# VH-VL binders against q8ixk2r445to577: the designs that were tried, part 228

Target 1, 133 residues: q8ixk2r445to577
Amino acid sequence: FFGMLQNKGLTDYCFDYNPPDENQIVGHQVILYLCHGMGQNQFFEYTSQKEIRYNTHQPEGCIAVEAGMDTLIMHLCEETAPENQKFILQEDGSLFHEQSKKCVQAARKESSDSFVPLLRDCTNSDHQKWFFK
Below, E stands for the ipSAE of ESMFold2; O stands for the ipSAE of OpenDDE; V2 stands for 0.75 times the mean of E and O plus 0.25 times the DockQ between their complexes.

## First folded at step 10 (VH-VL)

Design Q42 (framework fv_recaticimab)
Fold by ESMFold2-Fast, scan of step 10:
Structure Q42 (fold): chain C 133 residues (1-133), chain A 120 residues (1-120), chain B 112 residues (1-112)
Amino acid sequence: as target 1 above (133 residues)
Amino acid sequence: QVQLVQSGAEVKKPGASVKVSCKASGYTFTGYYMHWVRQAPGQGLEWMGYISPNTGNTKYHQNFQDRVTMTRDTSISTAYMELSRLRSDDTAVYYCARVRFSGSYPFDYWGQGTTVTVSS
Amino acid sequence: DIVMSQSPSSLSASVGDRVTITCQSSQSVLYNYNNKNYLAWYQQKPGKSPKLLIYWASTRESGVPDRFSGSGSGTDFTLTISSLQPEDFATYYCQQYYSYRTFGQGTKLEIK
């Protein structure tokens, strides 16, 4: 699977990574933004190692969640995926972060009109269901 | 046996386009990124961009964004680099080089190079 | 771009000599989550493609003689050839792969 990673509940929103500095890909938060259908900063690939890769950089970025945190941030991909970079994309569209036992949910960022993917307890909400387009 | 075999030398006039091919063999073509690097006579190495043979996704260095197009044909394991609106300072040897899928590795195999000469 | 500065631009040496080439990056190429330096060294002979010698700053590529060694971390790196052989006369390039790819300007190793 590869393409734009879109939310079922926030129907017009896709995973988006647009770092402030093109040459510093690591450490910034992944956001949700209106899907534009052109790939670029919204192009992701789900791999057999259970990674969500950002292909628009070399080395590729791999979405990670640091211990105790609920935000998705960009790390560099490695030959063997570390546990904090592993997400199970389930048949129902849920995206399960194996290390934390939580699911990725489309959520409003506190005190703003912007949206971000966050780790939350797993539910059957459409805001926790994702698909590649 | 891993091989990257590039197309032959080209002589072009200013304003023309050139399309260089790079045929891969001995490995799974879609498992590795293909990068393009050029070297002007007597000069160092300059990175131009890459393509994912698996997805077709590309990224070009800013210096080439408006003139370069990278493509691939997975049925024949071949990558292409087309550079348009050629100038005399585009005279160089153009190399393809592979990178492990994640990009977290250097260039382990290079093509033999394609000499492109731009003169009037 | 991460700028790579290499020194010297050229050097003359004799077979059996110990040769040292240095490379400096404009920002750290050490990835703090895995403690690896995204730095490689290549050898290029006239009319040929570059050949990978060293990666992760100090790991020798398969088939590369043990007289070649790399060291350094962060922004300062060194390639050492402990006992120069006739086939080692070539141009050497350092390269970062932490953010895209950029190369040093090269060091031409010539017969003294």
Scores: ipSAE 0.703, ipTM 0.894, lowest interface PAE 1.4, mean pLDDT 92

Design Q43 (framework fv_recaticimab; at its last look DockQ between E and O 0.91; V2 from the best seeds 0.00; counts 0 for: pae E 4.7 > 2)
Fold by OpenDDE, look of step 11:
Structure Q43 (fold): chain C 133 residues (1-133), chain A 120 residues (1-120), chain B 112 residues (1-112)
Amino acid sequence: as target 1 above (133 residues)
Amino acid sequence: QVQLVQSGAEVKKPGASVKVSCKASGYTFTGYYMHWVRQAPGQGLEWMGYISPNTGNTKYHQNFQDRVTMTRDTSISTAYMELSRLRSDDTAVYYCARVRWSGSYPFDYWGQGTTVTVSS
Amino acid sequence: DIVMSQSPSSLSASVGDRVTITCQSSQSVLYNYNNKNYLAWYQQKPGKSPKLLIYWASTRESGVPDRFSGSGSGTDFTLTISSLQPEDFATYYCQQYYSYRTFGQGTKLEIK
C-alpha cells in the first residue's frame, strides 16, 4: 500500500510530513493536512515490515513513536524495523501501533486549528480508520 | 547473481534527449531503490536522483529537476533515465546503481555505465 | 546538499606503503538513534564502475581485503590502506548516504 494515507472520520485529511530541512528529516512530528495530492509531503508506503515509510527522502524515513509519547515522529528506516516503528494496518482500517498497543487517531492539536495523528486507546471511531488513496 | 546491464553508448546533438536503460536481474527488482549517477570525463561522481521501482516515486537532484525523468518497467525489471535538452556538459558516463537495502545503504551494485556524448 | 570534502585530491605511493585518505562532511552523517555513520568508500579503476569498499564508515564489503579499513564518526572520516598492493592504484571516493547521496571529489592514487 502506498500513496496518501487518509483518515476516514476527519474527511479529506491525510498524513503529511514537511521537515524544515530536507537534509535532516528525523525528529519532527507527522501532522495531518488536507489531502492535496501535490508534491511528496503526503506520499507514504506501508511495508511488509509493518513500517509506514516516507518515500520522499533517501534514506527513507519511518514513522516512530518514542517512549512515553503519543505523537508520531519521523525516524530513519532501518534494515530491521525497530519495535517502535511497527504498525498494523488492519482490515477494518484501524492503524495499530504494536509496541504501545494503541491506535492512531486523527485529533485536533491542543490549542490549535491544526490536526495531528495521535496514539489513543483503540475504539471503533472513524477517526481511527485510515486508508491509502 | 545480481546484474545491472545498461544500454549502449549514445551520441546526441545539443537540444536532443537521451534515454538510458538499466536492466536488473538476479534479485527482486521492486525491492530495491535504483539511483542514477553520472561522471563527466576526468571528473568525479555526481548523484542525479532515484526511483522506487515498487511505487514509481522519484526524487531528482535540483540540478536536473527540470530535465531528467526516471521511470521503470517492472515487467522487465528495467529502469530508465531520460535527460532532455542536452548540452555539451552533459557528456558523461551514466550509471545506474542499486541500494543494497531498500533505502538506507550505499550502492552495492552498479551498471557498467553508458557513455553519452553530446556534440554539435 | 551535504558537501563531502575529500583530501588529498591525488597522491603518489609505492607498493607496501601505508596510505590514508580523509573525508569531511558539511554536517554530521551520524544517525543518533542507531549510532551508525552513513558513510561509504568506493574504489574506481579506469573504464570501470565504482566498487563499494566500506560502508557504515568502518564495515568492509564482502570480498574486500582487510588491508582496507575505514574509521571516523560524525563529520570526519578516514580510509586507510595498510600495505598498498599493485591492484590498489585507483581513484577512491567517499560518499554520504545520510541524506540522499553526495560524493567527495575523489582521490587518485598513483604509482610513485
Scores: ipSAE 0.889, ipTM 0.949, lowest interface PAE 0.5, mean pLDDT 95
Fold by ESMFold2-Fast, scan of step 10:
Structure Q43 (fold): chain C 133 residues (1-133), chain A 120 residues (1-120), chain B 112 residues (1-112)
Amino acid sequence: as target 1 above (133 residues)
Amino acid sequence: QVQLVQSGAEVKKPGASVKVSCKASGYTFTGYYMHWVRQAPGQGLEWMGYISPNTGNTKYHQNFQDRVTMTRDTSISTAYMELSRLRSDDTAVYYCARVRWSGSYPFDYWGQGTTVTVSS
Amino acid sequence: DIVMSQSPSSLSASVGDRVTITCQSSQSVLYNYNNKNYLAWYQQKPGKSPKLLIYWASTRESGVPDRFSGSGSGTDFTLTISSLQPEDFATYYCQQYYSYRTFGQGTKLEIK
């Protein structure tokens, strides 16, 4: 699967990665933003290694969750995916982060009107369901 | 064996456009990114951008963003680079080069180059 | 852009010499999670496409003679050719692939 990764509950929002400096692709938080349908900063690919790849950078960016954190940040992709970069995309649209045993949920960022994907306990909420468009 | 075969030399007037092709063989075309790099006479190498043959997604260097278009045709394993509004300083050899699908590797195979001359 | 600077711009040498070319990046190209330097070296002969010699700063590409070696980490890198051979006279380029791709300006290796 590849395309814009959209939330079922927060219906107009897609995964988005737009760091302020193209030389600093690593370490910034993945956000949610209004889906624009043009790819680029919203274009992701789900791979057989269970990675969520950001295709608009070379080398490709891979979404990761660092130990003890609940935010999704960008790392560089490697030939063999480390465990913190593995997400199981389930048939119901849940994105399960295997290492932490939590699910990716659309949530409002603290102290702002912006939205971000965060790791939360898994539920049947539509805010935890994602699909490629 | 892996081969990237580019179209032949072009001579263009200032203001025209040029479209260079790069035909891949000997590997799975959609498994590798295709980048474009140019080299002006007696000068170094300048990266222009890339396309994913699998997805069609593109990224161009800012210097070329308003004039370059990269496309591909998966049915014939061919990538294209079109540069518009040509100037004399666009005179260069244009190369296609592949990058392993992970993006974590340098250019392992290059096309033979296409000479583009922009002059009246 | 990550800017790559090479030294020298040209160098004259004789067959059998040890030749050293240096390359500096404007920021580190070392990825600390895998401890790899995203740096490559290419050889280009007149009228030909560049040929990959070294990647990950020090790993030789298959088929490249062992007289070619790369070293360095972070922002400072070196390509060494021990016991220079006639076919080694060419232009050499370093390249970072940590963020997109940028090249050094090249070092032309000429017969003395």
Scores: ipSAE 0.727, ipTM 0.900, lowest interface PAE 1.2, mean pLDDT 91
Fold by ESMFold2, look of step 11:
Structure Q43 (fold): chain C 133 residues (1-133), chain A 120 residues (1-120), chain B 112 residues (1-112)
Amino acid sequence: as target 1 above (133 residues)
Amino acid sequence: QVQLVQSGAEVKKPGASVKVSCKASGYTFTGYYMHWVRQAPGQGLEWMGYISPNTGNTKYHQNFQDRVTMTRDTSISTAYMELSRLRSDDTAVYYCARVRWSGSYPFDYWGQGTTVTVSS
Amino acid sequence: DIVMSQSPSSLSASVGDRVTITCQSSQSVLYNYNNKNYLAWYQQKPGKSPKLLIYWASTRESGVPDRFSGSGSGTDFTLTISSLQPEDFATYYCQQYYSYRTFGQGTKLEIK
């Protein structure tokens, strides 16, 4: 799959990555922003290695969750996907993080008008359902 | 065996366009990025940009962004680089080069190069 | 762009000599999460395409003789040829691939 990764429950919000410098893509948090498809901040690829790739940079960025964290941050993709970069996009739309055994949920960032994807215990919530458009 | 075979040399006048082809064989074309690099006579290597044959996404170095178009035809495993509004300083050898996997490696295979000469 | 600066631009040496070529990047190309430097070295002979020698700063590509070695980390890197052979006279380029691709300006290694 390739495109904008949209949340079902938080309607019209997509994964978005906008690092301060295109030469410094590592280590910043993935956010949710209104789906627009303008520029290339919202284009991701889900690969056979279970990666969510930010493919508008070379080397490509891959979404990861560091140990003990619930935030999605940008790492570089590697030839063999590290375990913390493996997500399963299931038939019901849930996005399961294998290493942590948690699901990606759309959430409001505390004390903010902004939204972010976070790991949470898996539920049937539409805020944990995702699809490419 | 992996091969990248490029189209033949071109002689162009200023203001014209050139389209260089790079035919890939010996691997799954859509699984690897294709980059373009040029080298002016007696000069170093200059990265121009890339295309993902899988998605069609491109990224061009800003020096070429308004004049270059990179495309591919997956049915014949061929990448193309077209440079328009040619100037005399575009005289160079143009290479296609493959990235082994996902951009985490340097260029492992290069085409033989295509000489483009721009002269009035 | 990450700017790559090579030194020297050219050098002359004899068969059997040990030579070093240095390369400096304008920002670190060390990816701390895997501890790899995204730095490569290429050899190019006249009229030919470049040939990959070293990647990840110090890993020799398959089929490259042991006399070629790479070292360094972060921003400062060195290619060493421990005992020059006649076939080693060529131009050498470093390249970063941490963020897109940029090449050093090249080092021409000449006999004499």
Scores: ipSAE 0.263, ipTM 0.766, lowest interface PAE 4.7, mean pLDDT 89
ESMFold2 (binder alone), look of step 11: mean pLDDT 92; pTM 0.937

Design Q44 (framework fv_recaticimab)
Fold by ESMFold2-Fast, scan of step 10:
Structure Q44 (fold): chain C 133 residues (1-133), chain A 120 residues (1-120), chain B 112 residues (1-112)
Amino acid sequence: as target 1 above (133 residues)
Amino acid sequence: QVQLVQSGAEVKKPGASVKVSCKASGYTFTGYYMHWVRQAPGQGLEWMGYISPNTGNTKYHQNFQDRVTMTRDTSISTAYMELSRLRSDDTAVYYCARVRHSGSYPFDYWGQGTTVTVSS
Amino acid sequence: DIVMSQSPSSLSASVGDRVTITCQSSQSVLYNYNNKNYLAWYQQKPGKSPKLLIYWASTRESGVPDRFSGSGSGTDFTLTISSLQPEDFATYYCQQYYSYRTFGQGTKLEIK
C-alpha cells in the first residue's frame, strides 16, 4: 500500500509532512492537512516491516512515536525497523502502534485550528480509520 | 549475481534528448532504489536523482528537475533516465546505481556507465 | 546540499606507503538515534564505475582488502591505506548519504 493516507472520519484530511528544511527531515511532527491528490508531501508507503515511510526523501523517513509521547514524528528508516516505528494497518483501517498498544487517531492540535495524528486508546471511531488512495 | 547493465554510447546534437536504460538482474527489482549519477570528463561525481521501482515515485536534484525524467518497467526490471534539451556541458558518463533497503545505504552496485557526447 | 570537501586533490605515493585522504562535510552526517555516520568511500579506476570500499564511515564492504580503513565522525573523516599496492592507484571519493547524495571532488592517487 502506498499513496495518500486519508482519514475516514476527517474525510478531507491526509497524512502530511512538511519539514522546515527539506535536507533535515528528522524530528518534526507529522500533521494532517487537506488532501491535495498530488502525492509529494502527502505520499506515504506502508511496508512489510510495518513501517509508514515518507517516500520523498533519501534515505526515507519513517514515522515513529518516542517513548512517553503521543505525537507522530519523523525518524530515518533503518535496515531493521525499531519497535517505535511499527504500525499494524488492520483490516478495518485502524493503525495500531505495537510498542504503545494504542491507535492513531485524527485529532485537533492543542490550542490550534490544525489537525494532527495522535496515539489514543483504540476505539471503533472513524477518526481512527485510515486508507490509502 | 547482481548486475546492472546499461545501454550503449550515444552521440547527440544540442537540443536533442537522450534516454539511457539500466537493466537489473540477480535481485528483486522492486525492493531497491535506483539512482542516477553522472561524471563529466575529468570531473567528479554528480547525483541526479532517484526512482523507487516499487511505487514509481521520483526525486530529482534541483539542477536537473526541469529536464530529467526517470521511469521504470517492472516487467523487464529496467530503469530509464531521459535528459532533454541537451547542452554541450551534459557530455558525461551516466551511471545507474542501486541502493539497499530504505535508502539508508550507499551505492553498493553500479552499472558500467553510458557515455553521452553532445556536440554540434 | 551538504557540501563534501576532500584533501588533498592529488597525492603521489610509492608501493608500500601508508596513505591518508581526508573528507569534511559542511554539516554533521551523524544520526543521533542510531549513532551511525552516513558516510561512504569509493574507489574509481580510469574507464570504470566507482566501487564501494567503506560505509558507515568505518565498515569495510565485503571483498575489500583489510589495508583499507575508514575513521572519523560527524564532519571529519579519513580513509587510510596502510600499505599501498599497485592496484590501489585510482581516484577516491567520499560520499554522504544522510540527506540525498553528495560527493567530494575526489583525490587522485598517483604513482611516484
Scores: ipSAE 0.685, ipTM 0.887, lowest interface PAE 1.4, mean pLDDT 92

Design Q45 (framework fv_recaticimab)
Fold by ESMFold2-Fast, scan of step 10:
Structure Q45 (fold): chain C 133 residues (1-133), chain A 120 residues (1-120), chain B 112 residues (1-112)
Amino acid sequence: as target 1 above (133 residues)
Amino acid sequence: QVQLVQSGAEVKKPGASVKVSCKASGYTFTGYYMHWVRQAPGQGLEWMGYISPNTGNTKYHQNFQDRVTMTRDTSISTAYMELSRLRSDDTAVYYCARVRYTGSYPFDYWGQGTTVTVSS
Amino acid sequence: DIVMSQSPSSLSASVGDRVTITCQSSQSVLYNYNNKNYLAWYQQKPGKSPKLLIYWASTRESGVPDRFSGSGSGTDFTLTISSLQPEDFATYYCQQYYSYRTFGQGTKLEIK
């Protein structure tokens, strides 16, 4: 499944990755931004290896969460997905990060009008529900 | 077994457009990205961009972004590269080359090339 | 773009010679999380498409003779042909695939 990955609770917001240097995409945080419907920096693919791939770079970027962290950052995709890059997209729309046992939630960056996806304890909140458009 | 077969040579006038095709066979077309690379006479290789046959998503090098369009038709396993507003320095051999979808990989199979000559 | 530079631009050699071609990238193409160099080498004969020889800087593609070897890491890479054969006279290109794709300018290997 592929497209813009939109939040059910923050209905106007999509996963977005727009690194300042296209020659060094690794290590920057994935953000949430107003959905523009044009793909590109908001185009992601959910794969059979349970990856969320950033489709607009070669080699593809894969969303990862490092041990002990709650932020989603970009890594390069590998032949076999490492555990920190595996997410289960559940029937209710939750994105469950297998390694940490937490769910991806749309959250406001403190003291800011900007939003980011973060790992949080799993709940039934619409801010933890995602779908491809 | 795996083949990428490109359309025949083209001769165009400056300002025209050219559309090159690349027909894939011997593998699952939607399992591999299709990249386009060109080579001017006596020069090196220049990457132009790619398309995902599965999703249709594209990314072009900035040097071509305003003039190139990459598309595909999954029903006939064919990728297309259209370059508009041709100039004399667009004279080159244009190649399609595949990249494995799962994981980063170099170009393992190339088309035979399509010679595009732009002259008055 | 990550810029790739090859040397020499041309090289004359005889059958049986050991040949070395070098390649430098303007930025590291080593991915620290998997410790792999995103660097490939291609052979191109006149009028033909390029053929993949080496990937991950040192892994030989299936069917490529073992006289071809790659080495190096980060920004500095070499392709070595241990005992040149008649069919090896061609142009050789290095290519990074760490961020999109860029090629060196090529090294033309000519008969001495």
Scores: ipSAE 0.666, ipTM 0.890, lowest interface PAE 1.6, mean pLDDT 91

Design Q46 (framework fv_recaticimab)
Fold by ESMFold2-Fast, scan of step 10:
Structure Q46 (fold): chain C 133 residues (1-133), chain A 120 residues (1-120), chain B 112 residues (1-112)
Amino acid sequence: as target 1 above (133 residues)
Amino acid sequence: QVQLVQSGAEVKKPGASVKVSCKASGYTFTGYYMHWVRQAPGQGLEWMGYISPNTGNTKYHQNFQDRVTMTRDTSISTAYMELSRLRSDDTAVYYCARVRYEGSYPFDYWGQGTTVTVSS
Amino acid sequence: DIVMSQSPSSLSASVGDRVTITCQSSQSVLYNYNNKNYLAWYQQKPGKSPKLLIYWASTRESGVPDRFSGSGSGTDFTLTISSLQPEDFATYYCQQYYSYRTFGQGTKLEIK
């Protein structure tokens, strides 16, 4: 699967990665933004290694969650995916982060009207259901 | 075994476009990114952009973004790079080079190069 | 862009000599999570495409003679040829692959 990764509950919002410096993509938070259908900052690929790859950078960026955190941040992809970069895209559309045993949910960013994907306890909420467009 | 074979030399007038092909063999075409790099006479190497043969997604260097289009045809394992509105400064050897999909790697195999001459 | 600078632009040497070429990046190409330097070295002979020699700053590509070695970390890198052979006269390029791809301007190795 590849394309724009859209949320079922937060309609019209897609995974988006727009780092302040294109030469330093590591460590910045993945956000949710209005889907524009043009790829670029919103183009992701789900791989057989259970990675969510940011296809618009070389080397490829891979979404990760650092120990003790609930935010999704960009790391560089490695030959063998580390555990913190592995997400199971389930039949119901949930994205299960294997290492933390939590699901990716569309949520409001702290102290802001903007939206971000965050790790939360798994539920049947549409805000935890994702699909490629 | 692994080969990247590029199309032949081209001579173009300013304002024209050129489309260079790069045919891959000896490996799984969709398992590697394809990058394009050019080299003007007596100059160094300049990265232009890349395409994922698997997804079709592209990213171009800002210097070429308004004039370059990269495409591929997976049925014949061929990548293409089209450069439009040619100038004399675009005279160069154009190379395709592959990058393995898993992780980040340098260019392990290169095409033989396609000489593009732009003159009036 | 990450800017790559090579030194010297050219040098003359004799067969059997030890040759050192240096490369500096405008920012670190060391990725701290895996401790790898995203730095490669290429050899280009006249009329030919570049050939990968070294990657991860110090890992030799398969089939490359052991007289070629790479060293360095972060922003400062070196390519060493321990005993020059006739086939080694070429232009050498360093390249970062930490953020997209940029190359040094090249070092032309000429016969004395």
Scores: ipSAE 0.631, ipTM 0.873, lowest interface PAE 1.7, mean pLDDT 91

Design Q47 (framework fv_recaticimab)
Fold by ESMFold2-Fast, scan of step 10:
Structure Q47 (fold): chain C 133 residues (1-133), chain A 120 residues (1-120), chain B 112 residues (1-112)
Amino acid sequence: as target 1 above (133 residues)
Amino acid sequence: QVQLVQSGAEVKKPGASVKVSCKASGYTFTGYYMHWVRQAPGQGLEWMGYISPNTGNTKYHQNFQDRVTMTRDTSISTAYMELSRLRSDDTAVYYCARVRYGGSYPFDYWGQGTTVTVSS
Amino acid sequence: DIVMSQSPSSLSASVGDRVTITCQSSQSVLYNYNNKNYLAWYQQKPGKSPKLLIYWASTRESGVPDRFSGSGSGTDFTLTISSLQPEDFATYYCQQYYSYRTFGQGTKLEIK
């Protein structure tokens, strides 16, 4: 699966990676932004290694969650995916982060009108369900 | 067994377009990114951009993004690089080179190069 | 872009000599999570495409003679040829693959 990774509950929003310097993609937070249908910053691939890969950059970026954190950040992809980069895309559309045992949820960023994906306890909420468009 | 075979030399006038092909064999075409790098006479190597043969997704260096188009045809394992509005300083040898999927890797195989000469 | 600076631009040497070429990056190309340097070295002979010699700063590509070695980390890297052979006279390029791809300007190795 590859394309724009869209939220079922927050229907207008897609995964988006927009670092301030495209020459340094590591360490910045993945955001949610209005789906524009053009790929680019919103183009992702789900791989057989359970990675969510950012294909618009070289080196390829892979979404990761650092220990003790709930934010999704960009790391570099590796030949063998480390545990913090593994997400199970389940049949119901939930994205389960194996290492933390939590699910990716569309959420409002601290008292703003911007949105981000965050790790939360797994529920059956549509805000935790994702699909490729 | 791995080969990248490029199309032959081209001579173009300023303002024209050129389309270079790169035919892959000996490996799974969709398992590797295809990058394009050029080299002007007596100069160093300049990265232009890449395409994923699997997804069709592309990314171009800012110096080329308004003039370059990269495509591929998976049925014949061939990648293409088209450069438009040619100038005399686009005279160079153009190379395709593959990058292994999954993590950042160097260019392990290169095409033989296609010489493009732009002159009036 | 990460800028790659090579020195020298050219050098003259004799068969059997030890040759060193240096490469500096404007930013670190060391990825702290896997402790790898995203740095490669290529050899290019006149009229030929570049050939990969070394990657991850110090790993030799299959089939590359052991007289070629790479060293360094972060921003400073060296390619060493321990005992020059006639087929080694070529231009050598370093390349970072940490953020897109940029090359040094090359070092032309000539017969003395």
Scores: ipSAE 0.622, ipTM 0.883, lowest interface PAE 2.0, mean pLDDT 91

Design Q48 (framework fv_recaticimab)
Fold by ESMFold2-Fast, scan of step 10:
Structure Q48 (fold): chain C 133 residues (1-133), chain A 120 residues (1-120), chain B 112 residues (1-112)
Amino acid sequence: as target 1 above (133 residues)
Amino acid sequence: QVQLVQSGAEVKKPGASVKVSCKASGYTFTGYYMHWVRQAPGQGLEWMGYISPNTGNTKYHQNFQDRVTMTRDTSISTAYMELSRLRSDDTAVYYCARVRYAGSYPFDYWGQGTTVTVSS
Amino acid sequence: DIVMSQSPSSLSASVGDRVTITCQSSQSVLYNYNNKNYLAWYQQKPGKSPKLLIYWASTRESGVPDRFSGSGSGTDFTLTISSLQPEDFATYYCQQYYSYRTFGQGTKLEIK
């Protein structure tokens, strides 16, 4: 699967990566933003290695979660995907982070009225269900 | 037996466009990114951009963004690079080069190059 | 763009010599999470495509003779040829792949 990764519960919002320094693509948090349908900062690919790739940049970025954290951070992709970069996209649309045993949920960012994907205990909430458009 | 075979030399007038092809064989075409790099006579290497053969997704260097189009045809494992509104300083050898899809890697295989000469 | 600077632009040497080529990046190409330097070295002979010699600053590509070695970290890198052979006279380029891809201007290695 590849395209815009949209939330079922927060229906107008998609995964978005817009770092403040375009010459350094790594280390910044993945956000949610209004889906615009044009790819660009919202184009992601789910790979056979269970990665969520941001390949609008070279080198390609891969979404990761640091141990003990709940935020999704952009890392550089590696030839063999490390455990912190592996997500299982389940049949019901849940995005399960294998290393932490948690699910990706659309949530309001604490420091603002913006939205971000965060790791949360897995539930059957539509805010934890995602689709490629 | 990985091979990238590029189309033959081109001679163009200023203002014309050129389309260079790069046919891949010996590996899974959709498993690797295809980048384009050029080299003007006596000069160094300049990265132009890339395409993912799997998704069709492209990224161009800002110096070429207004004039370059990269495409691919997965049925014949061929990538294309079209450069429009040619100027004399576009005279160069144009290379395709692959990058491992599985991670951030350098260019492990290169095409033989296509010489493009732009003169009046 | 990350700017890559090589020195020298050219050098003359004899078969059997030890030669060193340096490369400096305007920004660090070391990725702290995996401790890898996203730096490669290529060899280009006249009329031929570049050939990958070294990646991750010090990892030799398969089939590359062990007289070629790379070293350095962060912003300062070196390519060393321990005992120059006739087939080694070529132009050498460093390249970063940390943020997009940029090359040094090249170092031409000539027969003395």
Scores: ipSAE 0.193, ipTM 0.782, lowest interface PAE 4.4, mean pLDDT 89

